# Ledger of designs, part 87: VHH binders against Flagellar brake protein YcgR (ycgR)

Target 1, 263 residues: Flagellar brake protein YcgR (ycgR), of Thauera aminoaromatica (c4kar8)
Amino acid sequence: MAELSTPSPASPAPLDGGRGDELEKFTLRGARQILQLLQDLITHRGLITAHTGGGHSFMTAVLKVDEERGRVVLDPSPDPQANRRALAAPRLTCVTQLDGIRIQFPLVGLGEGQDKGRPALFAPLPAEMLRLQRREFYRLQVPLAHELSCLLKAEDLARKPVEVSARVIDIGAGGVAVVVPTGAAEFVIGGTLPACRLALPDGEPIELDLEVRNLNRQTQRNGTEQLRVGLRFAALPRAADTRIQRYIFKTERALNAKARGGL
Below, E stands for the ipSAE of ESMFold2; O stands for the ipSAE of OpenDDE; V2 stands for 0.75 times the mean of E and O plus 0.25 times the DockQ between their complexes.

## First folded at step 9 (VHH)

Design L1 (from A64 with D31S D33G; framework vhh_7pa5_2; at its last look DockQ between E and O 0.17; V2 from the best seeds 0.00; counts 0 for: placed apart)
Fold by ESMFold2, look of step 9:
Structure L1 (fold): chain B 263 residues (1-263), chain A 121 residues (1-121)
Amino acid sequence: as target 1 above (263 residues)
Amino acid sequence: QVQLVESGGGMVQPGGSLRLSCAASGFTFSSYGMSWVRRAPGKGPEWVSTISDSGGSTSYADSVKGRFTISRDNAKNTLYLQMNSLKPEDTALYYCAKDFYDEWGSWFDYWGQGTQVTVSS
C-alpha cells in the first residue's frame, strides 16, 4: 500500500469506524491490557499503517512503551513529508494485525524528538485499542458472476443529482467497495450518500445510507478508467445486516467448497 | 493458514541487481493486492511498492522509482521485486505483505519473515 494524496474536507474517521456500540465488546480500555497489547506488537514487530487523514498514511512500528512518562514511541517515516503530515494531524489512526486479529488504536498529541539518540515519534498511551477477529473485519471478494450492484445516489461534477449503478467488488459487516467509471459522479471522502440501494440475490434491494471512506483511481489494461470507492454503512437496519451476513456466509461456503482453501 | 515466504535476497555490490520472490499460499492470491515493505538498519519500516490484484496497476516509493519493478504471476501465486541499480541505502530486510482494504482504507493483514538484502562494496 502506498501513501495516497487524496484531498478530503472531512475529519478522520472515529476509532470505531461507525459501528461504535457494536464494537464496544472488542474494545480494550484497561491500562494493563493496552500496555500488554503494545508490548506484543513490539515483540512480534508488527507493521503498522498509520492513517493521518485525507487519504494519507505511512508505515510505522512501536519501538517501545515508556511507562514512566506514559508514552508510546514510534518509528518515524523515512519520508519527511509523511512525518510532517503525521505531526499536523489531529489524530493518527493506527491499524495492524497480530495473529490474524485486526488491531486498531488512535494516537493523539503526536510529537517528534529523540529516543536514546534515535529519531522517534511520541504520543501519550492510547485510551483504547480495538481487537477484531477475522469475522468482524473480513471482506468477501464478490465473484463477478454474482453481478452484485449498488445504486448510488450521488452528484456529478456540476453538483447535479445522478444515480450510478456501481458493481460491488467486496462486502463485509461494515461496508462495501464498488467500482464506477471515472467521472460518473463526484465522490468526496467523508461525504454521505443517502438512500442508496444494495441489490443482493434473492430479494428486494436494501435501502441504506453510505459514507465515502476511500477512493482509488485505476486504469485497466483495455484503457478503461475506473474509480474504486470504499463505502461504510452509515446506518444498517438489523434485517439488512442479516441478509448481508447470509450472503457472505453462503458465498464463502460455495467458494471454499470449490477451492478448498483461502479466500 | 496464510503463508508468505520471501526469497532471493543476498549480498550485492552497489549498482548490482537482485530479484526477490514471494511464494503465497492459504488464500486466493489473485483476489488481493500485494506489497513489498522493507526495514533498514536503524530505521522504521518503509513501504516500497504495491501491485494490484490483476497486476494492472503498480506504485512505488519515490526512493525506488525507476530502479525497482514489482510484478506478479497469479498462476504461480508468486510476487516479485526486480531491484536494479542497487544502493547501500537499499540494505534492508524485505517483507512480502498482503494488502487488505476495508471501508477505512488499506493496511496489511499478513506478512512474511522477510529476506535480507545487503548492498556493500
Scores: ipSAE 0.649, ipTM 0.889, lowest interface PAE 1.3, mean pLDDT 85
Fold by OpenDDE, look of step 9:
Structure L1 (fold): chain B 263 residues (1-263), chain A 121 residues (1-121)
Amino acid sequence: as target 1 above (263 residues)
Amino acid sequence: QVQLVESGGGMVQPGGSLRLSCAASGFTFSSYGMSWVRRAPGKGPEWVSTISDSGGSTSYADSVKGRFTISRDNAKNTLYLQMNSLKPEDTALYYCAKDFYDEWGSWFDYWGQGTQVTVSS
């Protein structure tokens, strides 16, 4: 009698935020931590948006955590079509917040049933939950077509002032990540780059001070080495903040529209 | 800190009207879309309406189309929901919610404590 090894439930795909390494420190994988966070969502009546793919989503909430069965119970959508989409989706991406902290987690293996005589959705407990404590951690991946750049005022190895035009690869409310050629300038973590210029598509460049927060050397497929520099906005003027936020919003909306097949 | 504070809820008879308000702070209000969501007792949350950052575009759930009107005053950092021809099924806690977009789609990253709307004879 060959013991049919029940295929180990496929580990839910990592939160594919493409920033796997950077987000790892914000990812909870402990069962107890996950359970507690889900319970906190119940206690605080957290509103959850569940994405089903294809640009579709519905609002839900955690109704119950069933520890014995290892499952979470969710409110179904009032829209039957949304529920059908949810059940057909290989994965739900759930997003919410608690106490100003953004929470994201995947659900796989969604089913429908009843909880205490009420329609409900059921899923196994998430294997991981992402907690983003600061808005500064959200960054929009800048489309290559936008060609955002930042003129960095830095120093070379000889501490001579140099200006480096850097491509912006991601942008958020708190800062930007840029790529520069290796050796173009010397960067020191914690150092300030004064009077830099961020170029947005909607008008004149924004003058701002930047703080170096991260340095990562990357070798491209072609063998060329590039330096990724994470920069924080230092003392961002309100008008600049508004422009940056507007750009992010507009771009995100456009990306989402495209993802929905509208473009 | 982002804050959303709803007001204007209350008890009204069927066919009556209410106007909800949401005072927003802690972010550039004019740069974000805003939404109303409601949650009735014993039911899941339901999207009600969305308005774009500029107010140039609005959308509504089928259940409220023709009866509810979403609007905003960016100078006052305030979101509104005019509710007319109210029905008992509109009874719910109404939340003001800030729209958010990323690579995963659209959701709400912040919402208020809600204001109670009760439609009863």
Scores: ipSAE 0.819, ipTM 0.934, lowest interface PAE 0.6, mean pLDDT 88
ESMFold2 (binder alone), look of step 9: mean pLDDT 82; pTM 0.816

Design L10 (from A64 with G105A Y110H; framework vhh_7pa5_2; at its last look DockQ between E and O 0.14; V2 from the best seeds 0.00; counts 0 for: pae E 5.1 > 2, placed apart)
Fold by OpenDDE, look of step 9:
Structure L10 (fold): chain B 263 residues (1-263), chain A 121 residues (1-121)
Amino acid sequence: as target 1 above (263 residues)
Amino acid sequence: QVQLVESGGGMVQPGGSLRLSCAASGFTFSDYDMSWVRRAPGKGPEWVSTISDSGGSTSYADSVKGRFTISRDNAKNTLYLQMNSLKPEDTALYYCAKDFYDEWASWFDHWGQGTQVTVSS
């Protein structure tokens, strides 16, 4: 009986997503700044999504910052399985929003214990926290009416090459989020999908390489499972970047106009 | 400005039902997935349910599966949560939350002030 080695849940991708230099200006590394931001999250009771890898996440919140011990205290999930995944994960990727600013930070060395007699998760203070304030990191939720699509070149469970037409639901300068039917292909976080084709409304599809960065499984009302895949642009030609930016800008403008009652 | 305003909470006996509503404004409601999250006293937040932008897909936490139904009316910019067969453990502050996804992660970029649900005999 060959113990099917349950594929080790893919570690969540690094926060920097390979944008190293570009993100540096938005990265806090100062101890005081980090402490302040964590305190702000406490004050505002921020809902944090903690990603454990393998397409799994749970909700948490920062309960306390323990400066003396150099640790952050988090709410455990009411789901014991989520906590087990969290504790088994080599790294958590925590994401939330505060005052319209996306906050992202890694936690490593997660442990469980009690804080004032209540179950809690503990981790060393993050070494860095990302604050994304600028439009440069703007993500556009793609209107359904646009029917934006991306042809993914992937592999199935048998490692046979497959092409999957995926609906693009979100787009930014750095990548796209797409929806694919479950079972259409096998996606591995950190894996590269070469020579994919992003279809924009303004012309021919853009050929580009995509890196799988995030997976999220959803169940449809009909019982069909869909997979949301976050994909980073691995190598984006300048011309392609310009087209993507133009699309985003044009669409945003149209949406804003509509929201103002102008359409 | 994005606003999410929850309503419909209250006190109910075990086995009872409630319907929560969330009025959304300040964004194109129909373009975003929406979720319910709850937080019980002394416990961490818990994801409850998500519905896709079009309403075509739904997901539920195991703790509420078969009892709760998430729905939306995009024409009214309103999210709903029908809660049946309520249990004491469902006692919580319920938040309406706006989902966001990018290439790196998923999170809630906005949520309301919440509506209190209390299930007690």
Scores: ipSAE 0.849, ipTM 0.949, lowest interface PAE 0.6, mean pLDDT 87
Fold by ESMFold2, look of step 9:
Structure L10 (fold): chain B 263 residues (1-263), chain A 121 residues (1-121)
Amino acid sequence: as target 1 above (263 residues)
Amino acid sequence: QVQLVESGGGMVQPGGSLRLSCAASGFTFSDYDMSWVRRAPGKGPEWVSTISDSGGSTSYADSVKGRFTISRDNAKNTLYLQMNSLKPEDTALYYCAKDFYDEWASWFDHWGQGTQVTVSS
């Protein structure tokens, strides 16, 4: 019989930093804000993935902030090769999370030294830190194989009730985006669609009220017209919230392969 | 409130064994993969082992494969690490971590305070 083999945990990847205009409102540049966020990582013992380039990374943590010298102090890797790559890299891109908040920051000018007689890595304080409140902005792109759908209780142009089965294309803690054929129903921004039914793969559909937040008309490659409808969950019960968040988590895990992330 | 509480650490001679436990509360334990991470003196954190939500799959760092065994009891919300053939290099603070891989964020979202394992003559 074959030996069991399982993969290492996957390493989180940095967001695209070159086109960060959409991320600018989440970027901290104030020295006081940066110091407080670094201190929060120390207090909560945040585990950080430090990317050195070329697909290489290592696990680290912030040991302390040295305000007098204007630098951060990090754990060295147990792997000497990872430390050598880090010291040779023009910059590190550090990625972590704290209380559901994604944190990303660059470190340049990394050096080697000692902290209280222990080996450590040092860098000047970052000039900026990205702080994304995940629950506010994260949306899972729903795999087509899940065939996630939402039965919308809407009205046609004559204000008559109509039921529309809409495919869910993304889902987050606060809502969904769906697609419907153009003309299938009338949607009004700010309008409420009561008693819609969201079909998740596990269990019975969730009954929930939806509020229309945005509408985008789209023409598909084959010339077919469809409407993308952004919908907010109204008055979401805790049980429904729990099921939605569990679906998001399990789907993310299933989509991401585990890989060696040890250092 | 998510809580992870490790126990079972201590001093042991090389070649000895220890069994670590992690009591979990504040979340649906059986929905999550769980991991052990360690921090040795003078070194940064190092991933040790991961077990899938059902317990059906396990993985190990090369440095511990064949010597350590991760397991879980979903009925008791408890994660375990059986450590055999211990070496001085295994001396570290061991803590359990709730796995939360997201290509967007990080490996883990919660971890415990840790339990000290010391292997010395």
Scores: ipSAE 0.223, ipTM 0.668, lowest interface PAE 5.1, mean pLDDT 83
ESMFold2 (binder alone), look of step 9: mean pLDDT 82; pTM 0.827

Design L3 (from A3 with Y100F Y110S; framework vhh_7pa5_2; at its last look DockQ between E and O 0.21; V2 from the best seeds 0.00; counts 0 for: placed apart)
Fold by ESMFold2, look of step 9:
Structure L3 (fold): chain B 263 residues (1-263), chain A 121 residues (1-121)
Amino acid sequence: as target 1 above (263 residues)
Amino acid sequence: QVQLVESGGGMVQPGGSLRLSCAASGFTFSSYAMSWVRRAPGKGPEWVSTISDSGGSTSYADSVKGRFTISRDNAKNTLYLQMNSLKPEDTALYYCAKDFYDEWGSWFDSWGQGTQVTVSS
């Protein structure tokens, strides 16, 4: 099967280690709500990407909901290998959008059969569906030329105050991801870093409180060890939120203008 | 707000050619891979082709390889699909789709209303 896409440099990095509890308020678990959302996907003919694991996926759509049997009915792939992978997978992760809202849901127990004489895939209704607006999941990959940094007021391994200048690698409405040298400070998932300073290129630094959401250790190509720290804006004043969203908008606009030909 | 507007569809005889265009706005076009997806009558969606953000990498479904060429003009925020040697099986509504990459891999976070291509004897 030909691959569906090539990774984009603008794709946001996922947050790890704490995202499950942050996403709970966006998760539908009521049967009534799930049925309605699936029906909306049918009505709007949503294009669904179904991930089978191992980097494989196929396109599908919801054909119908069989409420009496508690099933969702999906289009099969025209590629027989994709259907075999889907049927062998312990779980499908389905992702799509409805009016700019990201919709994600798991399907387990996938089977194949016929629906009114046409081939179809069947699965039990999902137990949950996730709805995220773009603002809730989008992270801008920060251009290196902007040299964005965030001054973190943290503690070292001896629990003494330390200030760490961290490079910002992505930024969204809800937080940033930064990198620091390994050992520069001690970070605890769920911990709060008060009075940090985010340096934007076109204004004075923003003072804000940050909450540590995830930590990932990595080794650079030159052998340098660094720590990727996912940080949520803990108590973001409206003025600071406005400046951050304006930076994101301005940066996207500038990149789009350059692509149109600044000749 | 993201907008994708497809055009260039129409009626064509088998063996003919069409060139589809997709005008993009509301996002930084050059930062995203883009795809064409089609829906034939009575069938579900089928991926057709993908082009990387720079245009340096392309991929095609086996059913269209050698006949279709995807391209983009990042200065004009426009995606293209050149369709040659068209067959009745290519009859479908063709969508321009914006790729989005996250922890689950790629998915489409936006698509247009589509442009109809009809290939008939």
Scores: ipSAE 0.595, ipTM 0.869, lowest interface PAE 1.6, mean pLDDT 82
Fold by OpenDDE, look of step 9:
Structure L3 (fold): chain B 263 residues (1-263), chain A 121 residues (1-121)
Amino acid sequence: as target 1 above (263 residues)
Amino acid sequence: QVQLVESGGGMVQPGGSLRLSCAASGFTFSSYAMSWVRRAPGKGPEWVSTISDSGGSTSYADSVKGRFTISRDNAKNTLYLQMNSLKPEDTALYYCAKDFYDEWGSWFDSWGQGTQVTVSS
């Protein structure tokens, strides 16, 4: 009776397939590059926020890169509880900035010990480090409660003009991501959608031209397919830019306040 | 470009007081919570205090609660930290930090070069 080795369930493809590809160009995977970036963080005394999950984080810094042992040495938190959480976490998400560039990297296999007689945290070198320039890549996740929408002027499969009201799921200085029902319109990467209307909570919709930059089909939990469309602001008037920035800042402020227990 | 410039540090005796300032530029100061963080020699960074964007809410580390007061002047784009009843253990480089929130949670996306505070007899 040959024990049918049940095929190990294929690790679910990282859901972020579309964003994954976009982020890949900003992801460092080279050992030398990673080491250099970590060294730069040391040199610049980078403040790192390490997220342990569950909404918890602590501040740390890279103390040393141990190339021989293939590990990074971090400052522990002055809070013992934070250190316990860190050690218990399967993964740390470290976030910092260098020269105005957001740096993000995962650490796994965290341990505690001593470096030169001082308490320290140790982890294997990160396998990857993400470098994101804020202006180009920061996207505010739009709270569902804000109900931002964008009226898209597009074409259907028959090239008939259609208007599609799309929910905005994220927004940045350079564009928006929206969700549309599958089949609502045909989108072509590199195509321009003229005279669209972005609805912000604080006033009249903003008329703007949008360029399709990304298309990602997503299946919802309920089995419904949706199309995520990444759109770039092709021509944004200064006044519109100001409004968008104001919205982003206001929303970020509110989120920050909430995150800090201010609300 | 975001710039944060700390000032007001120095040497003071135990029990003394200092007032730190942070001049902010390159962003809408009034739209962000701001924090003070300190790093003592041989120790990891320590959060000290946070103030909301409007200044309506403040929080403090237990180690400084009742002694330190964070404030801000949004019209001047300036963050302050009034430090009273200073202790030797408060000796550190003090950083002004800009709070940020994204899909990954809360972090500091910018900080200054720091101002040195030394509490010694």
Scores: ipSAE 0.772, ipTM 0.909, lowest interface PAE 0.7, mean pLDDT 87
ESMFold2 (binder alone), look of step 9: mean pLDDT 81; pTM 0.817

Design L5 (from A64 with Y110H; framework vhh_7pa5_2; at its last look DockQ between E and O 0.42; V2 from the best seeds 0.00; counts 0 for: pae E 7.5 > 2)
Fold by OpenDDE, look of step 9:
Structure L5 (fold): chain B 263 residues (1-263), chain A 121 residues (1-121)
Amino acid sequence: as target 1 above (263 residues)
Amino acid sequence: QVQLVESGGGMVQPGGSLRLSCAASGFTFSDYDMSWVRRAPGKGPEWVSTISDSGGSTSYADSVKGRFTISRDNAKNTLYLQMNSLKPEDTALYYCAKDFYDEWGSWFDHWGQGTQVTVSS
């Protein structure tokens, strides 16, 4: 009985990877702001997904902010293995939402201990927290009828350059998710795919660099294994960004109209 | 606005069964993976189960494997969790959660207020 390895969500790359300037406006670095946001997460009982790397994650929540000691207290996982992974990880990437705002923050220096007689995880306060409105992290599920594709310039196992035409399954301002056949290419999280081509319906393909952020193997109902690849736009020209945004908006509007019985 | 409303919780004896429901609205339900998460008193949240957008794939935490069954009715925008052979350790607030996948990874972008499940003799 093949242990269907639960597709462990691939650990997101560090926040600071490649979007530096664009994300700065959404990044909180002020101590008071960070403390307040963490307190808000406590108040609202935010469910946090903590990524430990290697495609592993666990659920947690902020239990307490210890200002005096400059640390955040988190719920441990009920899974001891998850806790071990967390403690061994050089960095946790925590992701959650509050009032429809995506919140992401790194934790470094995780330790375990007791808080009021209960097992807890401890980390220094995050140096930064990213707040993204829906607009910034929205992903449009691409209708199959649109047949969006992305030509990926990748390498095979032998490091031979290969071009893979991948179906785009979702698209947002920050990147795309694509599906590729298993074995079509080798992808490395954090790796850059240069000079890829994203095909939109409204014109010529957009040439862009893509960064591999996530890998997820999925088995389809027909038994075919596919690799889902989460890709970040590493460098997106303004004109390309505008086109992507326009496509997303137009498509969303059409989908909503259809859902309302229009057309 | 995305809304997730859990129901079906209650008190049950060990060995009993419950069926949880989650009514989803404000998004295209069939386009997203959905999950159940639970939080027991004094414990951290725990992932319980996930079902793919089409319902073709399911996954479970080891703690509930063989006892719990996740399902969905996309026509009704409803997620279900059939819980059999319930144990006291299953006592928790159960959340319906919407899975989200982006360039930053997988997380839950929405969850409900939860429904309380209490397993006690």
Scores: ipSAE 0.818, ipTM 0.933, lowest interface PAE 0.6, mean pLDDT 87
Fold by ESMFold2, look of step 9:
Structure L5 (fold): chain B 263 residues (1-263), chain A 121 residues (1-121)
Amino acid sequence: as target 1 above (263 residues)
Amino acid sequence: QVQLVESGGGMVQPGGSLRLSCAASGFTFSDYDMSWVRRAPGKGPEWVSTISDSGGSTSYADSVKGRFTISRDNAKNTLYLQMNSLKPEDTALYYCAKDFYDEWGSWFDHWGQGTQVTVSS
């Protein structure tokens, strides 16, 4: 298969993480902090998704930190094509989670070689690592009863405009995931859907631009195919951000009240 | 603490079948998507399949589609992988993993010790 078929839960498409300036306060740049976090990933055997660009990625893990050479050592992919693309990429964006904390870091200057006779990938230690607490990346599973929807202004197979009302299955600070019937529209990872409308319970729909980040074709129990689309909020107005956070907060509180009532 | 325990691996001839199980504890199993990931000798991890928290949606790597079936039993906190028509290239250590998936990509929180599958004449 082609490199795009690299096995991951979906076709991941991380461009730049989407919220660069607002994430700076969560960025670690101290050498000691970076070394400790990499050691923690080794200790916990953290499963890393390494993104090479163009919607391509592969799974890896940190094998060790070679402090004497100032390098991090990673598992190579079982797919030689994925390794070729990784070695050609100007940057690898690594994403993982450690005990409820999202960890993201770039690797630059990736090379291949041997580590004690075993094939391995090498890179200089990252200059920065991002640590996000749960609330910065949290995804609320939208209760079906809320019927949260997003009107997508997309294109069909013939590149003609089409409007699709998509059910929102989760929502967070940076975006939504929606489901659509197969064939309802054509989506391109990295593509922008301008002037979409997100319908929240507490007012008028929010007009926002969305960027397609990933696509996953899924088979429902009844055998029908659907497309799960991961969408990033672009250039979100402050008022819209506040309304989304309010919806998440109120819904979480209601769900937590049900959970406490079970105790 | 989160614990994932895989079982059901073994040696089998090409064309054979195996069923893997993953027993989960230390978290609310039914709140999370779950994945199978495999690691062949000398290779990094490779995603195999994912099932949604309710079991209503599934997805598969192209290399296993049509041959493998993922399922879950939320009452028993158990994830399954039925593997049919096995090939030598399926030889690997198979892990279950607690999965997140959003617009920035997939990531995994924890994975188990793994169960070995060997497909050889």
Scores: ipSAE 0.019, ipTM 0.520, lowest interface PAE 7.5, mean pLDDT 81
ESMFold2 (binder alone), look of step 9: mean pLDDT 81; pTM 0.815

